# VHH binders against Geranylgeranyl transferase type-1 subunit beta (CDC43), part 2

Target 1, 376 residues: Geranylgeranyl transferase type-1 subunit beta (CDC43), of Saccharomyces cerevisiae (p18898)
Amino acid sequence: MCQATNGPSRVVTKKHRKFFERHLQLLPSSHQGHDVNRMAIIFYSISGLSIFDVNVSAKYGDHLGWMRKHYIKTVLDDTENTVISGFVGSLVMNIPHATTINLPNTLFALLSMIMLRDYEYFETILDKRSLARFVSKCQRPDRGSFVSCLDYKTNCGSSVDSDDLRFCYIAVAILYICGCRSKEDFDEYIDTEKLLGYIMSQQCYNGAFGAHNEPHSGYTSCALSTLALLSSLEKLSDKFKEDTITWLLHRQVSSHGCMKFESELNASYDQSDDGGFQGRENKFADTCYAFWCLNSLHLLTKDWKMLCQTELVTNYLLDRTQKTLTGGFSKNDEEDADLYHSCLGSAALALIEGKFNGELCIPQEIFNDFSKRCCF

## First folded at step 6 (VHH)

Design w01 (from s0 with E106M; framework vhh_7n9e_1)
Fold by ESMFold2-Fast, scan of step 6:
Structure w01 (fold): chain B 376 residues (1-376), chain A 121 residues (1-121)
Amino acid sequence: as target 1 above (376 residues)
Amino acid sequence: DVQLVESGGGLVQAGGSLRLSCAASGFTFSSYRMYWGRQAPGKGREWVSGISGSGGRTYYASSVKGRFTISRDNAKNTLYLQMNNLKPEDTALYYCATEYSDFYLMELDYWGQGTQVTVSS
């Protein structure tokens, strides 16, 4: 216990901080620009800095002004004059009579504001009920799944948008941030039973969740995080949980296990991927799948650190995808560092240390502080 | 806008050869890993081969290893799959794919429309 380790000296913390800071510096905090990905860039940058113990609320609180300007509250042209709200990606690209509010920008903005400790805004300005009504409108009434935005002619979920497990997760995470905890809370805004039915319909016969009956660790993480936020992980059968744990463990590319070359479950073994996780069978290991697989295992079993090779995935991330000269993490050893993989690679390491909350994809200390506030 | 267009499929006899091509546009092709997957009627999708952006790394499913060869021409934005010693069990719709991130929560596969390969017994 409390033993000195080599982990901190192997992690180039100062360069990782500079990497994330550069992404924030490229985004002016004023009216000067618009960027459709800016909410996501702010989220991943602030999250990465928080993982490396930067006091982001002290240093980057000026970004709150820009985010607050993207909070839109509007009245739908429907029978009830429904009031909705949420966050837009760009003020300039707003088309008259169409809502530009979407679920991903709304989640990223809310999580960023939580990390920046903008609790006064959450308690006084943010209309949680109108935000939850926007989420309600995004639910498909037949399937129970969610789409990212509304169609301007029908004021209902866009028929051309994807409605996969990512948007189920985003919708539930937003409602959770708005204060939904019990089934009764969620039922005020969404058809929780239909949503659960949709999630269960995306189970694959050999374990895991996916689209088109193809197991995928990213969809698995979204489904399990959604069920965790709904307090519904116990609705999964024991057999499905065990099959999913087994499937996830076999996503780790390992030179040390009996499965490395001989198992059909590890047919994609490549020595250059040793220790990393693949997103699905027969594909290369990838930095982000370390997070998606480890988060999924963490949600399914308390013994996950005893079952997987945490030292090997740490070595994969630090020795192959960490960029020691520039900071950040790349997708793989052939590519440059990018913001998405830098954040999720850092999150995977933080999850192993017990310092990251995978269900909301934020640092554990931030989640603990947020959870003490009963009115969120 | 990412676009992937497969070609080169057809009907061939067992033991024959076929070369598939995938024309890519709308992204910096050399920066992306590329994959070939397939789906036979009544079966789930199977990934059969992958290649790194540089072409320096390749992988093959055990079912096709030694018979199929993946390659790419980054100057032409084109991915290839050379299929030799074809078997009736190789009959499937073959898809070209790449992974993408639009700054949402996870990476997804972008799929082409597919090209049908039918191997007669």
Scores: ipSAE 0.610, ipTM 0.839, lowest interface PAE 1.9, mean pLDDT 84

Design w12 (from s0 with L105I L108Y; framework vhh_7n9e_1)
Fold by ESMFold2-Fast, scan of step 6:
Structure w12 (fold): chain B 376 residues (1-376), chain A 121 residues (1-121)
Amino acid sequence: as target 1 above (376 residues)
Amino acid sequence: DVQLVESGGGLVQAGGSLRLSCAASGFTFSSYRMYWGRQAPGKGREWVSGISGSGGRTYYASSVKGRFTISRDNAKNTLYLQMNNLKPEDTALYYCATEYSDFYIEEYDYWGQGTQVTVSS
């Protein structure tokens, strides 16, 4: 826990705020390459600032103008002349019959606008039905999975594009943000039963979700968050849930408590990993896997804080990967802080405190405010 | 961009030794953790060993503990796996891997093509 009684470790809140603020201030720089990650940078920075109680709406509303300009609404050259919309990473690409709209940019833009409280634009100007139709076009009709964007010539998902649990999560999160709640809502835009079949097919034999039969906590978090947004966690068998909880608990590297035996079996155990979570068996602990594992446990069992060693992961994050001089969190204690791990490390701590909504990856207060305002 | 090329596999008798190498390019090698994974015929993929960017910390699967040693030469951008007291159960395709963080979703693994290790009984 990040409480007054948590011993010698303390959160360097002011330094973390300055770390995230620097990332937003450097975006106008000519040294920021033509990086398609600009929308993701805004999202992680705004999320991190919100976790540390910065009024991001008041301070960074100027970024809304830039984001709004990346909202594109267009008519596809298909049989139905389908109207779609979404967010692009670049405004310089304006090819007739082509779209650079993609699922990741669309989700990060929508979540950033929600965190910046751009409710007027979100509720009155964004065409949620055309956003949802874009998601619909990204679903593969045979597998039920999703691709990130459309082929410009056919205006359908390309059969050669990658599809996996990450894009299933993004697609469902966008539809949820657009107002889908019931199975009937989702069925208006996607084949929900085929999507569920795909997700279930990605279960690993001994618990967890992953690609190529390798359990992975990141894919597990995506799958469980998707099922939560679809109100379908109950479709998982009790055995699979129990196996997955057990697998996730065993991802915590510890010389203490229930995990002490695992540490004793590993002759190469390093105290620098004590309390942290690994994403996969026999790998190092990593700041981001604290979030992916804790979010997964939170979704599977109400008693997750009783089952895992939350004090140990808090100490791992604050003592090993928190950077007290620069602010931010690193992947591990040998690397410098970076935006991705800084946001997810902060999110893991906020999740332990009950202040973070893991299903949409935003602060709980923001989620609660969104839920009261936007399209239930 | 990221390239990983494994070598050093082959046929060896039980109790013998092999040294695997992985030549890395396209990223700042010394800043990244490196891993060896393996996939045996008819079995799933498993992680065998990991090493920190500095080389100061290592992890091993219990099945190879005390027999395998991971190391790296950051000046040569090369990862190694010294395999001693090999057992028939060590027969597998061995892969070199590194993790990369993507701003969009999560970490990705970059894997090499692998090098075959066959241990005769």
Scores: ipSAE 0.568, ipTM 0.822, lowest interface PAE 2.1, mean pLDDT 83

Design w16 (from s0 with T98R E99D; framework vhh_7n9e_1)
Fold by ESMFold2-Fast, scan of step 6:
Structure w16 (fold): chain B 376 residues (1-376), chain A 121 residues (1-121)
Amino acid sequence: as target 1 above (376 residues)
Amino acid sequence: DVQLVESGGGLVQAGGSLRLSCAASGFTFSSYRMYWGRQAPGKGREWVSGISGSGGRTYYASSVKGRFTISRDNAKNTLYLQMNNLKPEDTALYYCARDYSDFYLEELDYWGQGTQVTVSS
């Protein structure tokens, strides 16, 4: 159509750095939902700062002392007196006769320590075998999925806890961080075939992964990242991969149609969402779904940048959800910036630039450095 | 704790109207997008409408656009779906949902129990 009068928006890097720094200093809970977790706040803040080229190990190494105190190693009340370890969200949440160790806090702590380059702790203090045994205990024996924590009464995964693709991803990511690479490595701690069976059972008829047969880009990213870490993406059929790519491309809200080279207006088009990604059909575009969808596309095809409209999603993030006055990114153009969307919006932009590793949700340079140290 | 309770479903003739309500509690209602979804017998879940926290933006699936109207009363913590010119294919369990940011890597929903809508030909 007609040429734009103004040039493209610039990233307000200094404001974004200040936004993430402020969250580390003040630890606000206001717009982050109803569950506040300090370990998650540290993870998203450090990740965001790392994306914007802050030397976080030099500036924020003081947080390592606090995080290390959340490492708990305990003996289960079972026949073998099994030794497990992991991270808790808060020391004040330690309940008598129950472990408060859980998979999400453990992953956030490990990824934060990797970004802060706490290799001494990783190589000398962290008991990787007892941590892997904790992950092992979280696997459901019947379906191969994972729960977040252990029931104090049975010392097994709680039967009432959610066990969806999020926890499969978290469990595999922890084991990967602990040094598991081959199927033989994973098989020492988990039933890898049963896990793969569970993941494949969460495929939707028309592509993508989800719960209750509803395709969902967040679950799709979790499933694909899990398969990538297991070196098992090739176990997906060509048809399913093609259907999933097509479904993901249709998540981009565009005045120019559902694919980069299509000219037809898609049925979900809304001008306020132009260029953004929706997580599911018939829902609003959202900053975080730019990350989940782009990570999924990146894992499925090396040609993903040619297939989706990367300029439009960049413009959506920089012009609609970037907050130029406060720094950070909001969920949409009506809301204030929050830590989760600020981190994932920044990660989406970094993915487009080839500077982010979506499989572990950390900057690519940090992943490369970690990978050189994979023999612990 | 988040609670969503739907009401207003029932049996109605084709061409008729129904108004669904969803009473929300346990969170700051005005800060969250809200959605209406449905699941028909033998079909998967379908999102039919969404509304922003302020009520300033709405979305409709093509199947219901022009017939359904979503609205909210933030003072009463209540979400509404006005359904006009109902068709037999609108027969489904209708449920409201709230999205949220998840510290565990993804955006999820809280779902209500649902209210049944049956449209006779």
Scores: ipSAE 0.540, ipTM 0.801, lowest interface PAE 2.0, mean pLDDT 84

Design y01 (from s0 with G53W; framework vhh_7n9e_1)
Fold by ESMFold2-Fast, scan of step 6:
Structure y01 (fold): chain B 376 residues (1-376), chain A 121 residues (1-121)
Amino acid sequence: as target 1 above (376 residues)
Amino acid sequence: DVQLVESGGGLVQAGGSLRLSCAASGFTFSSYRMYWGRQAPGKGREWVSGISWSGGRTYYASSVKGRFTISRDNAKNTLYLQMNNLKPEDTALYYCATEYSDFYLEELDYWGQGTQVTVSS
């Protein structure tokens, strides 16, 4: 084993539960707000609580009423009068001549409903076909990527909006949740070949995925999760998979080198980042990149726990970014805990324990229950 | 609205030195990590150095370690990169950046316009 410091490397479970619960308590009970981040707050909070074994469906089922009210179904003014649906962040912002339905809010709402086990609503009230048609409209016809929302003039993806690997992941995750499994299922709604072409075009020469020929572990996780949901990981060449594994292992900051079996000291090592993962070469370690890198490794090789230093990343998370007084996890040891890093840090630990599904960013037990119900 | 404005680039002979500056505005500079990146003609982007909000922690690419020094002046909202013993391979557009987290799947960067560094022969 590589050298590690084992201070109070204990999870402060009660404090973490209280941290996530506070975020839910701070949400107003009314639906008059303009807070477009509220759906993400609900998602990360419920996910964090579920990781720490809180029965969220029993405790926080009251949030389902609020989330259900954010489901919007509308008819586009096109030749076919296409019916689309999805979720908005704020009810007050749903006005004529504006698109308020967007991919991130739709995914966060669907995942939250799954974690809260709102299966009756999911199976009987949600119009999955109109959700899938919304995703279809967000695909760019020229390059196969996705934008987050529609332009009111064209009723198609806005040419001004960003259309990177994040939105490819979100789009495919929504379709997967709606029941798409085979290529034929996805082809009903999107141009799957163009999407695959776009994803493959974002490969970097020495492994990993990114923009502007810069490998990036966040984009890598989005690309690999997308390919996993499309059952298309095997379309990646063996060389690219091996190069990507090697690149990801080199993202771990370690005094003994990046890979588990290296024994030479890393001359560029920074002790304050010991065991953590960086998102890109020559940047600081960050709590969220522990999740993005470990999820990517998990998707590429069954041997990932033998190759990376899981004990060191566990110690990084518990000793450096875990906040023992307030609960939660910070981005790094110099900052306060925040919801995003608290959820993803917890998810990284759960992934190491085999208790987390990284492709949909939900606990494994919940994914298994959802998966069985979709097969029936 | 975040703005980052780089300066201090120019033409220098191999073995020479340059000091780059980045003037930051539109955010609480003293609360954010800052970075220097570069892009050479025909090559991808690479990060060369980073510095914590306090200046207490720094990171360097192996290619520049021992030659470049990153620093910051939080009172002046300014980031610096001291570049010594420059090599022709250091020729690139240099830009400063900071990162932010949102509630979407990954973190995003704010980038400056860049300042050109050319190392001859």
Scores: ipSAE 0.612, ipTM 0.842, lowest interface PAE 2.0, mean pLDDT 85

Design y02 (from s0 with S52Y; framework vhh_7n9e_1)
Fold by ESMFold2-Fast, scan of step 6:
Structure y02 (fold): chain B 376 residues (1-376), chain A 121 residues (1-121)
Amino acid sequence: as target 1 above (376 residues)
Amino acid sequence: DVQLVESGGGLVQAGGSLRLSCAASGFTFSSYRMYWGRQAPGKGREWVSGIYGSGGRTYYASSVKGRFTISRDNAKNTLYLQMNNLKPEDTALYYCATEYSDFYLEELDYWGQGTQVTVSS
């Protein structure tokens, strides 16, 4: 009736390594001509390889030269002639009079350089102050949230651009990588109190964070990681923390194999989703939500592994979404493996093993090394 | 360029039935999961039902279990929601949605403009 098995040895490590390596090998080819997210491809590929114990610094250091070329430093046409810098997604897509620098490409480039141990460039060449000024310009002065890039006509964030919790996380992660640790460090570049006010305004009354009063585990992970990097998790009320833990635990689909239980939340329990996590109430389980939910639980309570069913999510990932023939992980069992779900599924397994830092979305060993080396 | 257009809403008496339709374009419909959600005035969004691209798996919120049926016609790029035994509490704007990913978060939504369902007591 009950099964008490865990399957870490069922991980097809060699095939996963080959899956991630194929993405790096195809990067400069014409087959990638329509992909404008090349920095993200590098990040997820290098992260996946590092999770599977590949020495990415030794093997893929050649990518550092290519990534360094995407670093741009420019002077804004504003009253102060502000010097900003950051990373662009593609050198081929050059648009006159438009800023090509954006927050996601900047974060992916910085995290990739950290994983490849490009510390000489990071510590001596990278202009952290101008990079932090770019982040500063992306902050909304009215609500404290962040947009991904600047409008080339106003040199400010566009009012029509998305400014949700994803960009709050990305902005704070970049500043943290640049050496910001204390409130005083962050306050040099951003309005930290206004940002905290925005994050708190995105709390849902039943727990969790979201947009438009809809709880969402991805946004919850972004908000909690942002608060962790700001050393501000303690500003959350005990009630909100408990409500959020309860909400996150209810995102895991209950098993019928070991325990027969049906609840109102799982009235239409589907065995194919057994052990997986939903991103939102009343939606299907998804590989990436294993990571977003487990990271959120990890940030909220030291007992998270005792509270959720880690064996069941491991079985979901290894038996349902792991692709044993091709390597990689898919979103669900009907789709092919893709880079995003392959990285985050692997990250979820690494997080369970205590080998992954969810706050910066990099392996724990790399985070530990970075923390000892890089500071303002 | 994803476009979702809902239809079939209207005014109905408690205990009655409605069938909603969603016409989809701009993506390979059969490869994507589809969802029906709803939002009553002053409340957050509630996801009601979901269906896999194949049509092989469906999910229902407990509030609609046994009363609503989700289905799809992949040849017509159309999603359906058959609503039976409607209650005043089912009064809401109903919208269909499909998922898209960016490179940081998966399961962001394209949603339609919605179709209003009003159930009189």
Scores: ipSAE 0.625, ipTM 0.845, lowest interface PAE 1.8, mean pLDDT 84

Design y03 (from s0 with S54K; framework vhh_7n9e_1)
Fold by ESMFold2-Fast, scan of step 6:
Structure y03 (fold): chain B 376 residues (1-376), chain A 121 residues (1-121)
Amino acid sequence: as target 1 above (376 residues)
Amino acid sequence: DVQLVESGGGLVQAGGSLRLSCAASGFTFSSYRMYWGRQAPGKGREWVSGISGKGGRTYYASSVKGRFTISRDNAKNTLYLQMNNLKPEDTALYYCATEYSDFYLEELDYWGQGTQVTVSS
């Protein structure tokens, strides 16, 4: 039997808007704050509001002033006097002359400016070439991967920083935002062949991407989004694509289909995870993995909505992790709503509706407008 | 600052049993899902069992289902794995983990240093 058709219609849109608005209202606006994650908070809040049809450009343009003052352009102490630029998460007062520009804050700022339609600043003040040179400096010359920031002694990628698939995605997304489209565009700033070699080396035997031979849907989404932005998804073998689709479909916990309900034989099956996606084999379902898995499926096959149980993941999000009193989405049924899961849960629902661009993690209408401006 | 310290590993013959413990500190233990994973030389990481924050929900990999039992004592901030009917293929470094989300792109794990389990033929 069917439970009523009320699942998707139970989105508490007004409460979700208030949830995201509350996060913007709590930010210090008149002095340097102590919140080192403020750029991420702005990004996830603006993205969530945009998903729920708030005109963020009209209402939250005042956050552009704070973001603009965190744009730093500097000359490296190297033989070429290289000019780089990017965004910092906080203003550094106690380490003079240290480069504090990093890839995540730069991407969050650029995407937020795009969502807020700060095109005048983007086209006239923002030095795209110096942004791209910063990304160039973050590439590992031996592996082709990227680190988040520069070592102040060498003015090269930090030797102790993580260089996994997340930073490959962030680096390529920044270059794409700066106007790179063809291989020749990317080759001006990075070693595209070495980057592709690194990404391909992170393929797992039975499909998907991950670290230490562990398939992981988050890393898979990063790798596939990176390849999509590089127009290089076709470089994946047909077998690897098919294996990856199969692996991703098996991440959905389902009362039927790939992850069948087996309560009679397996007391470990939990109905509270029904319809949700796990990020890795043998882990609980999580709100954010709905987004990472669905984005990955969307990038691999046009028929993805026919292959996965979109009604079940919608009901998981709305009935299990949506918070009807506070707004927002939690990681799982046991936790309170948080900004990260609220944004990605909302993004997963928007992706199912064809209203979200997973490659840049922004609403589809915003991406379409940006693409038209970037191509002229 | 999350700290996870595993203990209880050792050498055991096939068909034998071991009980692993994980002492947790630096976070509100009862609010976090906990996991046991393992890694053998030349193999990738395998998550074998998980337990919800309150202990009401568990899961097991097919490879260990019916043989391993996960449990937790929230008053003592301790996670357990009871391993029965051990097989040579269970030989691995066993580690406990909890997960967190950074603000970037994915869930990350806090891992302990691990405890070695060796099952003789």
Scores: ipSAE 0.577, ipTM 0.828, lowest interface PAE 2.0, mean pLDDT 84

Design y04 (from s0 with G53S; framework vhh_7n9e_1)
Fold by ESMFold2-Fast, scan of step 6:
Structure y04 (fold): chain B 376 residues (1-376), chain A 121 residues (1-121)
Amino acid sequence: as target 1 above (376 residues)
Amino acid sequence: DVQLVESGGGLVQAGGSLRLSCAASGFTFSSYRMYWGRQAPGKGREWVSGISSSGGRTYYASSVKGRFTISRDNAKNTLYLQMNNLKPEDTALYYCATEYSDFYLEELDYWGQGTQVTVSS
C-alpha cells in the first residue's frame, strides 16, 4: 500500500519531453549511426513523448508524411506473383531483384502510426493482407521461427539470418496489428503450431527463455509477449511459470530484495546497481531490463507488484539513470542518456503505474483506442 | 568489424595461476563494459566477471570471487583476467565479450573465439 513517490514528482517531465523532441528535430551526434534507422528513432521518441502525456498526434503529425513514403508494396518474382508490403529503413539503397522490407522497420512504423492516430491511412491505404503475407514469407518452414527479411534468391526466409525470439515477437505483433486474434486468424498466414514448438524449445531448464541454454530477460519478455498475443500463455506448465517468476525476481539487484537470500551476502552488491534489474545472471543492472523483467512478471502473475520491489526499481531509475540536466535515461550511471534506454526506462515506470501495454510496447490509452477501432 | 581475440589459456595444475588477455578492435573499447564468460563441456554459458567502461566497477560470480581479478587497459584496448588458485571445476573455454547495441535488445553479445583453460587435479 505504500508509494515510493507520493509528494512532488521526482520525474523531470519537462526535461524528458525536450530530450525526446530533440531527437525528432535534431538527431544528436552521439548516435549518428542511427540516422539510417530513423523509423526506430521516431518510434522511441514518440513512445517516450506519449508516456509523458504529450499529444503526439496533434504536435507531430507532420512525421506521418515521411513514414508513409517508406511504405512499399511490391510483387515477388515467384510462381504466384505474391503481393507483399511493409516498411523500409532506407530509400537510397537500390538492390536489383531484392526486397528492402524488414520486420523491425514495419513494426516500428505501424506502432508509430497507431500512436500518431493515423487511422485513416492505416484503415484505408495500408494493405493489411499484403503486410501479413510478408510476415508469412519470413517464417522458417523447418522450425517455425522468423527472420527479419527475405532472401533475394528464394523470396522466403533466409537460413543464414538471425531468427531468435525477438523476430518471433515482431512477426506476431505485426499480425496482431493487422487484425489476427484467434488461432484461425494466425493460421491463415503462419504455421502457429511450429512457432509455438520453437518458442517452447527455447525454455531453459530452471525457468526463463534464452539462447545457448542461457536464461535472458529480454528473450523471456519477447517469448511471453508473443504467447500473450497468441492467447497461449496457458500452454506453459505451472512449474515453468513458477520457475520463471522466481528467476525474474532474482534479477533485481538488492541486499533487501530477492537477492537477499543468495549466499553472497552482499558480496557482489554494487550501490550503483541497487534496485535495478539484470538481464542475465552475474551481469550489471541496466535501465532496459527494468522494462523487460517487469513486463515478463506482469504477463506471468497478477501479483507481480507485491512480489518485486517496485519502490527500489523506481529509485534506481529516477536517482541513478535519469539525467536531470539533459532529460532522458541512460543505460547505467556512467553513460549519457540515449533513446532506447530513455524510452524503456520511461515505459517501466509507466508499467508500474498501470499506464503501459507491454505486449505491444505502447501506452495503455493508445492500445485501448486502437482495440476499439479493430472491432468495427 | 568488431574483433575480440583471447589468449593466455593452457594447461595448469590445481592451485596454479593463469592470466588471460583479450585484444579488442573495431569499436571504441573505452566506451563499453567488458565481460569474461566461460563454457564447460555439457554445460551452459556462465558469466564470471564484468568491468565498467572506466574500470571503476567490477563484478564477480560467487564461484570465482576472491580468486579471479578482472582489469582493463583502455589505452591498449585490452581486457585481462588474472586467475589464481585454479580448481578442476574452472576447466572451460573462456571468452571475452562486449554488449552490442540493437534496436530491440541492447545487450546482445559480441563474443571472441575463446581460449581453452584446463586444470588438472
Scores: ipSAE 0.611, ipTM 0.844, lowest interface PAE 2.0, mean pLDDT 84

